# Designs tried in a protein design chat: VH-VL binders against o60147. Part 164

Target 1, 175 residues: o60147
Amino acid sequence: MLEKNKYLYIFRHIQTNQVLLSQGNVLKKTALFQLPYPLQKPVAPNGMRPAKLRKDHWVPLLKVEFPNESMFQSVFMQLLNYRKYRSVQPLTSDLLKLPIPVRRRKIMRQEVPNTIADLADILNKEKFPENSVRLQLSDKSDSEYADWPPSVQIDSEEIKLSRGFREKTTVDEAR
Key: E = the ipSAE of ESMFold2; O = the ipSAE of OpenDDE; V2 = 0.75 times the mean of E and O plus 0.25 times the DockQ between their complexes.

## First folded at step 7 (VH-VL; framework fv_patecibart)

Design v14 (at its last read DockQ between E and O 0.71; V2 from the best seeds 0.81)
Fold by OpenDDE, last read:
Structure v14 (fold): chain C 175 residues (1-175), chain A 122 residues (1-122), chain B 107 residues (1-107)
Amino acid sequence: as target 1 above (175 residues)
Amino acid sequence: QVTLKESGPTLVKPTQTLTLTCTFSGFSLSKYGVGVAWIRQPPGKALEWLAHIYWDDDKRYYPALKNRLTITKDTSKNQVVLTMTNMDPVDTATYYCARIRYYDSSGYFDYWGQGTLVTVSS
Amino acid sequence: EIVLTQSPDFQSVTPKEKVTITCRASQSIGYYIHWYQQKPDQYPKLLIKYASRSFSGVPSRFSGSGSGTDFTLTINSLEAEDAATYYCQQYDSLPLTFGQGTKVEIK
């Protein structure tokens, strides 16, 4: 049987700039477990997990299309591991010298760029075939947060989806 | 493709001011998470960070040389300029500019220029 | 400032042998350390970022490990082209600082 294309969606919280990874275009409640515990590196505000998943508070950051399940799973798991590893690191000494409000703003702003950089780093390591991975961003300028390998084809069109979910289409079901 | 290139005088007299220009391509200093740093290396010696400037015009200097250093950027020209006053023979070194990728409230130098040897001599 | 001390300063190694370089920080710096390779008469090139992440284009024989104050760069099987000086560098606190360098020569 032919392998089906798989889709990785990354969502951003509209207020806190927290990031969630999703298999497919619908966020699951279990995605909240991706967020760090209070004892880990905090993400504003206060690094707390929301009690409930409000899908309308999450907007798509980017979509990645993979030609098969193996490639998707590999990148997905590595992204989670990168985030976990980063979350257990101490804050830099220079960051700790800053007032708390300034520090919090910096932490909030870096989550999206860090995630994009992680994705690019992982894809650079995997050495997938040229143009085998398709990347679509909600903001094309976000691609500038990293250098991308030849395996990545960046779509000229931006994501039009504005919420943390989308109804299944015939194309999605076929893949 | 990311490239950086240093330009300026290769010979400076003591007490004179050195002005170096870093011209780069393949990225913009208007984007969050990007910076340019100057690093020097005396002949046969280790690397020494001098200064850097970020996309938001945040500037930092090596403390011992802070009063002698000025770093500026021209985003429209993709250039960063370093000025160092009161040059001394001890400042003889290869001067590099490098791109900074800002990540997790830190950074690294991922691309470098070829460097330019500056000799301070009477 | 944070002082980075590399060990050894110099080593001569036979091709295909394993090379280990250590970098110790004067204080804990998490994983905010990077490794650079500088071949003779060339500019430094990024090799490893954040202790263990290989930069794009770096051969798999290079790896990094460590956290806190003790870090290691490993070349699993030395190639002739790996003759160079290697530097660790911290980005935890200003001023940014480099190690004194480790020169690796081929026997």
Scores: ipSAE 0.898, ipTM 0.952, lowest interface PAE 0.5, mean pLDDT 93
Fold by ESMFold2, last read:
Order: structure tokens, then sequence, then C-alpha cells
Structure v14 (fold): chain C 175 residues (1-175), chain A 122 residues (1-122), chain B 107 residues (1-107)
């Protein structure tokens, strides 16, 4: 079967820095199932699952273009597995010694770099053709969180959309 | 490509101060997630972490040696400097600098320099 | 200070056989353990990070497992070039500590 280009869209929460993965350029409420259920406060370091999806709280972080569905699905599932593996670990002993506000701030600052590092780790292990995947970031300096393989082409242009990944239309400009 | 190189004296007399410079390329200490560490290895013995400095200037030292060690960085020169005072023959070791990568509140050493043997002898 | 105790200290193994190296922490360290290979007269090289994640370019015969206090590094079919000393390292809490090392030789 002929494969179409597929996109991985990654969103960041403006306050908590939680990360959501999406196949579509608009988040669906079901994406919230990627976030951990609040079991107990000390073991949910990246924040709790919000009760509802507030689309104005989620901004673009990056998108990745894959040449086919199978490459997309492989990377998407691996990213979820990396996050799951990390999420079930206890906090480090050193983190537990910190006052709660300091600990929370450190944890919130990590999820974006951790996700970018996970993506790069997966892509470095995959045997994808040179320049076969295109990476576009909202902040190009975020590419410095990891080392990228030859298969990745980093787009020189940043994502300009302040909310979502949908391109502007004439209707939007008339409002 | 990420590279690190150690430079400094290879022979030091007891009580003198050792100054080692790590010069690196292929990454920057100005962005989140990286640092440079110093690790030593006495001949025929295990690795021993001495100190590291992160992108945000957070500095950590091995507690038993903290009064003898100073680590500093110059991000514009891609250099990290370790100073160790009051050297003793037991400090004879190969000294490595390595990139420490920060992930999930922890760190690991993904790239190492070739190391430099420092001999402390009269 | 977290003590990492490796076992065995030394292992002489025939080619193609399985090598298992253990690392035991003096307290629970989650998955915050990493493994290094140091060949004779060389600097150490990262093999495994966060208990089980292979570093890029590491042969698939190397794998890591474990959590909490007990961890293993496995070489499922020893090659001649794998003769080296292997170290585990933790960063659950400062100071960062290494195990004492396990030397693997070809018999």
Amino acid sequence: as target 1 above (175 residues)
Amino acid sequence: QVTLKESGPTLVKPTQTLTLTCTFSGFSLSKYGVGVAWIRQPPGKALEWLAHIYWDDDKRYYPALKNRLTITKDTSKNQVVLTMTNMDPVDTATYYCARIRYYDSSGYFDYWGQGTLVTVSS
Amino acid sequence: EIVLTQSPDFQSVTPKEKVTITCRASQSIGYYIHWYQQKPDQYPKLLIKYASRSFSGVPSRFSGSGSGTDFTLTINSLEAEDAATYYCQQYDSLPLTFGQGTKVEIK
C-alpha cells in the first residue's frame, strides 16, 4: 500500500511544561490519557492530568515529518514507552530533599528537554535514510537538547503559530 | 562531533596545586542539559568522580575533596578548569574530563577525553 | 554515599559465551544507573544508560536490566573485542559513585 507523509505533533503546556503527542495538528480530549492519573502527590512529579483539555493552554513545541505511516507509528509508540518508563520511576533521592516549590520547578523544567532527548535517542537508533525526517521547532535552540542523526533535517524556519499547528487563513485574518 | 581534551602538567610535586583545563568542541555549555565533569583513575584502580559544572553554573564536588577542588567554566572559550590544591602522591592518577548529560534529574557521561596521567612525586 | 558493589571482580570467558555482570546498590536508586566499558589503555565508553537504554552505536549483544538495588549488564555472545573492564555508575544522589569494576578477559 502507498504510504502518505505522516506528522508527529508535540505540544507543551504553557504553565506545567507537560507534553502531549498527537498525529493531528489539533489536540483531541483523548490526548489527555497520555498524562499519568494522579495516584499520590509525591509520585506524580510532572503534574496531574487536567480535568479537561484547555486548548489555549497548549502551544506547539515541534513537529516531525515522516515519509510513511510505519516510521511514524514506530517512533510514536517508542516515545510513549520512554515516557511511561520514566514516569514509573521514583524521584531521585536528591530531589526528595528539596523543598516542594523548588522540587516542582525542577521537575516542570525537565519534561520538554526529556521529550526532545527521547526523540533524538529513538532516531539515533533507527536506521532511517539520510534526511528522511524533517524536524521543525518553535524554538530552534531546543535542538541543542540532543545530538541528532544524519536522518534528521532540522528546518531553519521556526513554527510561527502561537496556538496549535494550523496555518492561518484569510478568514482568520478578517476577524 | 563531540570532543574533549585534557591539558596541564603531567608531573607535580607534593603540596603543589594542580590546574587542568578541559577544552571541548561540538557542544555548548550555554544551553540546558549539558555539563563537564572531572573523573580520575589511579593506576590499576576504579574510576572516581571529582566534580562537575552544569550549563547553569551549578557546581558539585566530591565531599571528601571539596576543600581542595575548584571547578570553573568559560562558555565562550569552550573550556572548563579544575584546580586541586595540596597534591599528594596518592593523587597520582589519570584525569579525565567528560561531558555529563542531564536527563530526568540525573546524569551520565556520554563523551570522554583521552585522559592525562598526572604523577605526584618528589 | 551510595556504594555500588559489582560481581564478579574478574571473569575469564570463552568466546561466544554469555557474560553476566551484576551491580548492587547499597540503597534503592530507581533506574538511575549507567554502564561503561573501558578497554585496556583507553578511556571509558558509555554502553547503557538508565538501566536498560543502549547508547547509540553500541552492539546489540550488550543489554542492561534491573531496578531498585540489583542491576545486570549482559553480553549475550562474547566477542574478542569485548575484553575490558566494566563499571556501573549511579546518580540517584550525590556524590556520583562508580562500582569497583569487573574485568572480563578472553579465555
Scores: ipSAE 0.781, ipTM 0.890, lowest interface PAE 0.8, mean pLDDT 87
ESMFold2, look of step 7: ipSAE 0.731; ipTM 0.854
ESMFold2 (binder alone), look of step 7: mean pLDDT 94; pTM 0.955
OpenDDE, look of step 7: ipSAE 0.875; ipTM 0.936
ESMFold2, fold request of step 12: ipSAE 0.781, 0.750, 0.780; ipTM 0.885, 0.866, 0.886
ESMFold2 (binder alone), fold request of step 12: mean pLDDT 94, 94, 94; pTM 0.956, 0.956, 0.956
OpenDDE, fold request of step 12: ipSAE 0.897, 0.897, 0.897; ipTM 0.952, 0.952, 0.951
ESMFold2, last read: ipSAE 0.752, 0.742; ipTM 0.875, 0.867
ESMFold2 (binder alone), last read: mean pLDDT 94, 94, 94; pTM 0.956, 0.954, 0.955
OpenDDE, last read: ipSAE 0.878, 0.898; ipTM 0.943, 0.953

Design v15 (at its last fold request DockQ between E and O 0.76; V2 from the best seeds 0.77)
Fold by ESMFold2, look of step 7:
Structure v15 (fold): chain C 175 residues (1-175), chain A 122 residues (1-122), chain B 107 residues (1-107)
Amino acid sequence: as target 1 above (175 residues)
Amino acid sequence: QVTLKESGPTLVKPTQTLTLTCTFSGFSLSKYGVGVAWIRQPPGKALEWLAHIDWDDDKRYYPALKNRLTITKDTSKNQVVLTMTNMDPVDTATYYCARIRYYDSSGWFDYWGQGTLVTVSS
Amino acid sequence: EIVLTQSPDFQSVTPKEKVTITCRASQSIGYYIHWYQQKPDQYPKLLIKYASREFSGVPSRFSGSGSGTDFTLTINSLEAEDAATYYCQQYDSLPLTFGQGTKVEIK
């Protein structure tokens, strides 16, 4: 009954450009805990967490199909670890010289390219078989944020869904 | 495949202006997160960063050399040009162009050209 | 300007032995340090980024560690092809700076 998940879904916030990772094609409220600060409106050096999940504010960024669940789980956990590692490090000295509003804007703007770079870095290290990992993007030019290993096949078709990753079901005629 | 290649004169006389062109392929300077830098290495010495130019045309120069350096790009030709005025024998070095990859407000040089030795002598 | 001081300047090492290279920054730079390998008459090649992340295609015998002001590049078991000069580089603050280099030779 329960399918083994081998798909990674990544969402982008339409206003802040923050990123959430998901095991499913629909975000769960608990995904907000991936952001580095509590749900309240905190003053945080590296990021912000909204008070609640508004699913209409999160759009598809990319989807990855892995050969199996074990590979998916490994990459998913590593992506979370990469983000956590960044969030606890001190900011650069040059960034700290900027006024706080400018600094926050620069940090938020980096989340999409940083996450895509992390994904590619992990995939380059994992030595997956050639063309065994299928990557689909909402904007194909976002593949330019990283150099991809031979294991990655970038789908020529962009994700066309404006909300979530759910696909239209087909209805077969029964006789 | 990301490649970069330096081109320009290998011998210049003191006081002349050096113009070096970096021609690259496998990436574009029209999208967020990359730049092209010039780094030099005097014979037997350490690497010295000179300048870089980013996707958004932001330009940075080594402060002590800022008045001698100009960096520009032509995104349609995949080229970055460095001009260095008033060359002196101490500027004799191998000049590299390299791609700078930005990540988390920092950057590193992940792909380099083969370098070109520029000798400044009468 | 941030000065990066590497130690030692030179090592002659028996094959298969461990090599340790240090880089000390003149001020705290978090983990914003990167390492390069340069073989004679070749261009530098990125080895380690962000203090401890190996660049793609880099052998697993290379590793990096450290944060703040003190950083280490380690080669667990030296191979003949590892004879080179190694540089650390920071981008915590402009201007971008490199260490003076550490030359590693096979004994």
Scores: ipSAE 0.668, ipTM 0.830, lowest interface PAE 1.1, mean pLDDT 86
Fold by OpenDDE, fold request of step 12:
Structure v15 (fold): chain C 175 residues (1-175), chain A 122 residues (1-122), chain B 107 residues (1-107)
Amino acid sequence: as target 1 above (175 residues)
Amino acid sequence: QVTLKESGPTLVKPTQTLTLTCTFSGFSLSKYGVGVAWIRQPPGKALEWLAHIDWDDDKRYYPALKNRLTITKDTSKNQVVLTMTNMDPVDTATYYCARIRYYDSSGWFDYWGQGTLVTVSS
Amino acid sequence: EIVLTQSPDFQSVTPKEKVTITCRASQSIGYYIHWYQQKPDQYPKLLIKYASREFSGVPSRFSGSGSGTDFTLTINSLEAEDAATYYCQQYDSLPLTFGQGTKVEIK
């Protein structure tokens, strides 16, 4: 039973590049609570949490298969903590020197790379068994946003993009 | 694995131009969030950032040396070149290239070359 | 430019003792500070990024803390191999700057 929820999906908003973490391939409404409050560091041009979850605005960024749910939970919570910690930091002075439109674009663009970097950083620290974590990306080149530990095997196949959720593949169903 | 290596002359005469090349592997400068920086260290002194270039060909220079520095990249060759004009003995230092990883509108130097000692002397 | 001032400039420490190095920024820089170790005749190596995140492969005895203007690098139990000069570096604003370095020697 513990193995049933061992999949981390990360979704990105198609316009704002905001990122949501999900246990499993179905994006839940409660995921919106992951987004920062208006007074926090903006992660998008509008810097606001949507009022409601529009699943059709979110696409899978990557999928991570862990050996078990416990490992999933650990990484999931750490990812949230990383994001939270980042969100309470001030913007760099360098960034603040830029015009607001430029600044917003930069902030928007960096959310996905930041999240991927966080994931890699966490996995590097966890020291999971070699090739025990399977990473599949919608864009394989996104793996280049970070250096990955030996515990991570990057799938050569990219995940299919589906807004709001990711349907299980035949391979996933067999697991 | 990520590697960087500096190459160029180790002896330069005053007023001449120094050209250093950083050849790297294990990554490319075509992907968002990656750059290459040049840092120097005079003998027995602290580290000094000189310049860096990122994946988007954005170039940044140390202001006091901006007029003397030019940084370029050749992504296809995995090389970054730094030129520094009007060299002076005070510019004698070990010159390092390093990969810069960008994160949250900031960045760090996670991998470095071994450095190359450049001596400016007549 | 942002000036980073490390303290102390030099430490002579007995193995197994705790080492504390501080870095103070001339202005608030959030957590945009990194720490490097440079052993004699070697290139600098990354230890800590963003004040408190250990780089891959860094021994657990190394840790970083702080925010704003005051930051600390700690070696919980000094090993002989830790003899080196340590530098803090900020990326809050350009130009990028380093501290003057703290040399740690084994007593």
Scores: ipSAE 0.885, ipTM 0.946, lowest interface PAE 0.6, mean pLDDT 92
ESMFold2 (binder alone), look of step 7: mean pLDDT 93; pTM 0.943
OpenDDE, look of step 7: ipSAE 0.809; ipTM 0.908
ESMFold2, fold request of step 12: ipSAE 0.646, 0.659, 0.646; ipTM 0.827, 0.829, 0.818
ESMFold2 (binder alone), fold request of step 12: mean pLDDT 93, 93, 93; pTM 0.943, 0.944, 0.944
OpenDDE, fold request of step 12: ipSAE 0.879, 0.880; ipTM 0.942, 0.943

Design v16 (at its last fold request DockQ between E and O 0.74; V2 from the best seeds 0.80)
Fold by ESMFold2, fold request of step 12:
Structure v16 (fold): chain C 175 residues (1-175), chain A 122 residues (1-122), chain B 107 residues (1-107)
Amino acid sequence: as target 1 above (175 residues)
Amino acid sequence: QVTLKESGPTLVKPTQTLTLTCTFSGFSLSKWGVGVAWIRQPPGKALEWLAHIDWDDDKRYYPALKNRLTITKDTSKNQVVLTMTNMDPVDTATYYCARIRYYDSSGYFDYWGQGTLVTVSS
Amino acid sequence: EIVLTQSPDFQSVTPKEKVTITCRASQSIGYYIHWYQQKPDQYPKLLIKYASRSFSGVPSRFSGSGSGTDFTLTINSLEAEDAATYYCQQYDSLPLTFGQGTKVEIK
């Protein structure tokens, strides 16, 4: 096959806010290996791995269009490395003082903004041409988690799919 | 694009109340993951965090000064206001406002105002 | 309250030489430490966040390392414009605290 542009697809879990990266518009079962094994302590369920992939539990978060595979692969690998580095750090002392239910909710809510911030940090350091990278979000306000370089064009339209990134065939599709 | 600017009096008499305004642009304080802080620096000395206020109106103060400090925001005006009561000559310092950016349950100051020197003297 | 102790308080360094600034925390703070540069008569500017991540636009000669209680900021080839005071700052726990500063001058 001959592909001109490459897409990075990012999904969020509807309950845990965990994030998975994908090269395709549908998650593969092997994507779960991006998440660490479950922790035994209730303090840090951060990055806990579900036993199986439930595709109905993962919704679109954002997608990024790169002009070529080299740029896509560089950013994809860096995102994984950023997450790995973050995952080995201890929780803050202030987090550890919180009641366990509050602590868990706060940790769960961090992975989406952390991932978006990582993406922006990577793109701000890359020397990509102006407007060469297109970003589309399911919730446009999520772009506010970071400051974006001139290389990024944020799509004015949100992703309108409630599950997956693949559009269904409809009567109103343009011919 | 992100800018912050401190405004207020540069000379204050002992016992008076200092009111400083931080006016910012290029971001909104209704945005998740940011806050605005006040940090001071006495001449020739180290930086000292005083207070910050987050997008969700959560407010934190340096414990030793908490009874003298009040921080508020006006999101519609892009302003954060610090009030410090009972000023003393030891409070003479350059006062900065800075944006705090949150990541991984912690935060850092990525953009600072130019600072305003406040002198407390009769 | 977490105390950050920087070392040395002052360095006078020949241009192009390596500068190392140490920050030691009174308790473990993970990687929740950030470094700032304050040039004479200027406001502080962020250099390094989360121990080792350079902030956007920071020259590659600046790097950070460390974890737990011992952290370093390194300038691998000092330039004239790097004459400044450097501060570490933690946000592992409130109150937010800064180190006392390290002043670097050109010999």
Scores: ipSAE 0.750, ipTM 0.869, lowest interface PAE 0.9, mean pLDDT 87
Fold by OpenDDE, fold request of step 12:
Structure v16 (fold): chain C 175 residues (1-175), chain A 122 residues (1-122), chain B 107 residues (1-107)
Amino acid sequence: as target 1 above (175 residues)
Amino acid sequence: QVTLKESGPTLVKPTQTLTLTCTFSGFSLSKWGVGVAWIRQPPGKALEWLAHIDWDDDKRYYPALKNRLTITKDTSKNQVVLTMTNMDPVDTATYYCARIRYYDSSGYFDYWGQGTLVTVSS
Amino acid sequence: EIVLTQSPDFQSVTPKEKVTITCRASQSIGYYIHWYQQKPDQYPKLLIKYASRSFSGVPSRFSGSGSGTDFTLTINSLEAEDAATYYCQQYDSLPLTFGQGTKVEIK
């Protein structure tokens, strides 16, 4: 296992609030496959997958350091499954009562919180060792979207990764 | 750690107004995804949702009781207040406040107060 | 409003036996259903959220399943401490509603 592959980065689209999961701080074009097709539950106003990965349109949401790649892989796959599961569920009846533009805005706003909640839920189930998982957020207040298990230590400093990050740095990997 | 606690009178006369306060800790009503709900339970009966308020000050009420209920929040004090007018003996119940965690355009009650028994009697 | 009907209303069960509680919704509610446990003289506690996701700290013997209109709470091996009333609750639409409850007693 590669030591550098134990880092989960979650990116947020600056306009649509869509979320992409990444192993490491470099977004791969294949990450776009995480986004739903038109027939699936929309996570953005258009509910569409962008044709191309514009890295400059994505900002880091959070960084998670796991003890090893195996733990990373487990959580990563579970996150994908959680998202997939949500995407195939019908919209709530209350949501369906709202005008489409309002509905889309609501859906757009909840993608980030849902993802963070999923992460916390998964970590609660995994029962990793205490303080073995390091969480760093671009906005510390985003940690409030969930209750975190003892295995998670939240970094006091916010992530400094910039929009459109395209290359790994030794400093970032050392954190 | 998340905690909630109900406070207010435990005895109310018919036609009077009940005012209950939920004081909570471990979270705030400033951030998206959190609300506080009031749920009551008559003795030996099932649970009944009354109202809830979210971080955005959106208020929802049980329709049949909407004209009698008012829910407000004071984020700075971590308090949510429920008022119910024109109390009747039928409103005798244990009243709970609970945190509502929003997720996927829905929500659930993940933490509850211990509840407070309110008796309506002359 | 959405009506949730639980079955049965009451169960008397021997420890270590499997307990099954069903909740049927008057209309399809996807997976927007949650289960709560209320022990005597205590406040309700969340067990299962969104049909099948266990809440933090909930023993593995508890599980939930179902979608649409039919949901099930299962206690794989009943413990004495599981004596309680269990409620399903929906958040598909307002008003929020609970089932009538299922009381589980220990023989």
Scores: ipSAE 0.890, ipTM 0.950, lowest interface PAE 0.5, mean pLDDT 93
ESMFold2, look of step 7: ipSAE 0.744; ipTM 0.855
ESMFold2 (binder alone), look of step 7: mean pLDDT 93; pTM 0.951
OpenDDE, look of step 7: ipSAE 0.609; ipTM 0.863
ESMFold2, fold request of step 12: ipSAE 0.744, 0.721; ipTM 0.859, 0.850
ESMFold2 (binder alone), fold request of step 12: mean pLDDT 94, 94, 94; pTM 0.954, 0.955, 0.955
OpenDDE, fold request of step 12: ipSAE 0.887, 0.889; ipTM 0.948, 0.949

## First folded at step 9 (VH-VL)

Design ea1 (framework fv_tocilizumab)
Fold by ESMFold2-Fast, scan of step 9:
Structure ea1 (fold): chain C 175 residues (1-175), chain A 119 residues (1-119), chain B 107 residues (1-107)
Amino acid sequence: as target 1 above (175 residues)
Amino acid sequence: QVQLQESGPGLVRPSQTLSLTCTVSGYSITSDYAWSWVRQPPGRGLEWIGYISYSGSTTYNPSLKSRVTMLRDTSKNQFSLRLSSVTAADTAVYYCARHDLWSEYFDYWGQGSLVTVSS
Amino acid sequence: DIQMTQSPSSLSASVGDRVTITCRASQDISSYLNWYQQKPGKAPKLLIYYTSRLHSGVPSRFSGSGSGTDFTFTISSLQPEDIATYYCQQGDTLPYTFGQGTKVEIK
């Protein structure tokens, strides 16, 4: 009923480049269920150390502002479906020849470019009004992973990593 | 047979920028791992400065973050450290090292380059 | 930042002796603790990672144990080539931090 939740917050892991999607500007531990691979190596010999949310290991990648909740929900759901589809594809023979840790790092390395490309693909297919979707990136060069439709505006101001996705205070705005 | 080798000026004046390059042989810096700088003042312990990952993302020690920049030259298989506004406290042996992103260790190190900050 | 404190700062031992060095973290680092050997004028060399795992080519006389905040590094039978400074390093929380080092000398 209410037009809320028009922002998509995308985080990346500083060591693995794995990506997490969030409807809020802070990550919840449940977001870790999005990961196809755990953040930590298994404890020898067979146990897996439970993943924990370390806030200092996740940094902003991208913030997307939609004009309304309907557009947000459509894009968010499609992006989750793209990510799930990628996670269940059969591994190529070249990847299967690699040791498991090397294979996982190679796959994880691709999550940032893949997520950006998927987002752009969805936005190109949806044909939203010109300048209706706003992107703010932590590193503007990441926008070069894709061709963006006329519906997208890329903010000139990058996200400051030290603040995460936190809103500016009146003190910060005075500076 | 992974080898790392530091190069750059051994003497830097106060307020100038310290610049070092690490040349990697036997392994591609864009293939895997992160690539780190670690320093050691004469007779003292080790301090991690920062790393640049195989994907080009950088992470810096907060104590040095405002003064540190790291970049890659993928055509030469090199990564570099820039440390601005140096003082005598920055006098140290600077090592480059390969960093394992799963177990968080440094397995291959350069021989180290002594940088003296003196007027 | 996580502070890593090693004990002792230095020790002297005889060839064949059992040498033990301890490392204490100021907060829980689980098992993300690594041990390095540094000989004069040389770069550090990784000996043990993830508390207790020997790096490739490292002699079996070196071992590690511990968890949480308290860790130990042991040389079961000291050899002349083991004379060096040893450092612990935590990999749990950024920034990565090292202990102050333990200098091992022959008596």
Scores: ipSAE 0.000, ipTM 0.479, lowest interface PAE 15.5, mean pLDDT 81

Design ea10 (framework fv_tocilizumab)
Fold by ESMFold2-Fast, scan of step 9:
Structure ea10 (fold): chain C 175 residues (1-175), chain A 119 residues (1-119), chain B 107 residues (1-107)
Amino acid sequence: as target 1 above (175 residues)
Amino acid sequence: QVQLQESGPGLVRPSQTLSLTCTVSGYSITSDYAWSWVRQPPGRGLEWIGYISYSGSTTYNPSLKSRVTMLRDTSKNQFSLRLSSVTAADTAVYYCARGWEDLYTFDYWGQGSLVTVSS
Amino acid sequence: DIQMTQSPSSLSASVGDRVTITCRASQDISSYLNWYQQKPGKAPKLLIYYTSRLHSGVPSRFSGSGSGTDFTFTISSLQPEDIATYYCQQGDTLPYTFGQGTKVEIK
């Protein structure tokens, strides 16, 4: 069904700070394909199972409200492209000096600030109408990772969810 | 929040089948995780027996595979262990536990049920 | 099967001491190593998962490190409530296997 408003749901992993983008308030297993580093080992000759989506390990990072599906699709696709671009870039010499587990942990910790910066960059380039895009964050200090354009309004209410986007927020109630 | 509790007979005769049930509260066993059994003989270490996943797929320790069956009762939010042809070596405290498939760790454990195999 | 060997098998230390336990895997397990605490008559309790990650509600005096085959568990300042047996467990390869345990006692 055509909806008046469309939401982008962004999750972070409680242990690694890796980020997943979702078109719905519930994560799907296919979202794991966004991750440059798997959460578990590849299938081994011993018959170990592929990675599973542990939904209770992913908590809300932020929720973005768009006035229509066209704006949502444009921004969502661009965010996925930014993430793909980052995953294929050569590692810096400083990172290559670190042991693989330490290097991966350092890269993963940067996904939250990187995702926020990428979102702001996209919104700055798109020239959307003033106050047409609303952000609601779990931690408002995360908004400080970027400079936001006039098209963005940050909700004064933080997301009060501990296990995904399962409770209604003030933004959800405005629909 | 999440609680696991074992139940079943504490005494089993040699050659019979050991049967235990784990009752889970605060979380649905069909939603996620690998629901596991781990045992500990008195004064000794821990041995993983096997698991039944949220999807119903079972995986057993090869050392016990010929004797182990795990089942679930989704209406009661329970999963069970059956270990056939028991001997004195199967005397142990049996724990049920919730296993993470992404990191292969056990975060919630039942209190344990002592099963003695004796004639 | 992957054999997990802990060292020492037991130790006695004073309150406030730094306690270190080592766990060695018979083959490479990357970082798929967990640490559990078991008090007498109780179920094991998860303390650390994936080598170095502290489980929710676990005191910060507990830490883990290592990779590959050699792993270390540390209690930075031993408390009376830390008297227990500690187990490492590998989650790399089925079947999952545990170390033999390290009994920690107060002098």
Scores: ipSAE 0.000, ipTM 0.455, lowest interface PAE 15.4, mean pLDDT 81

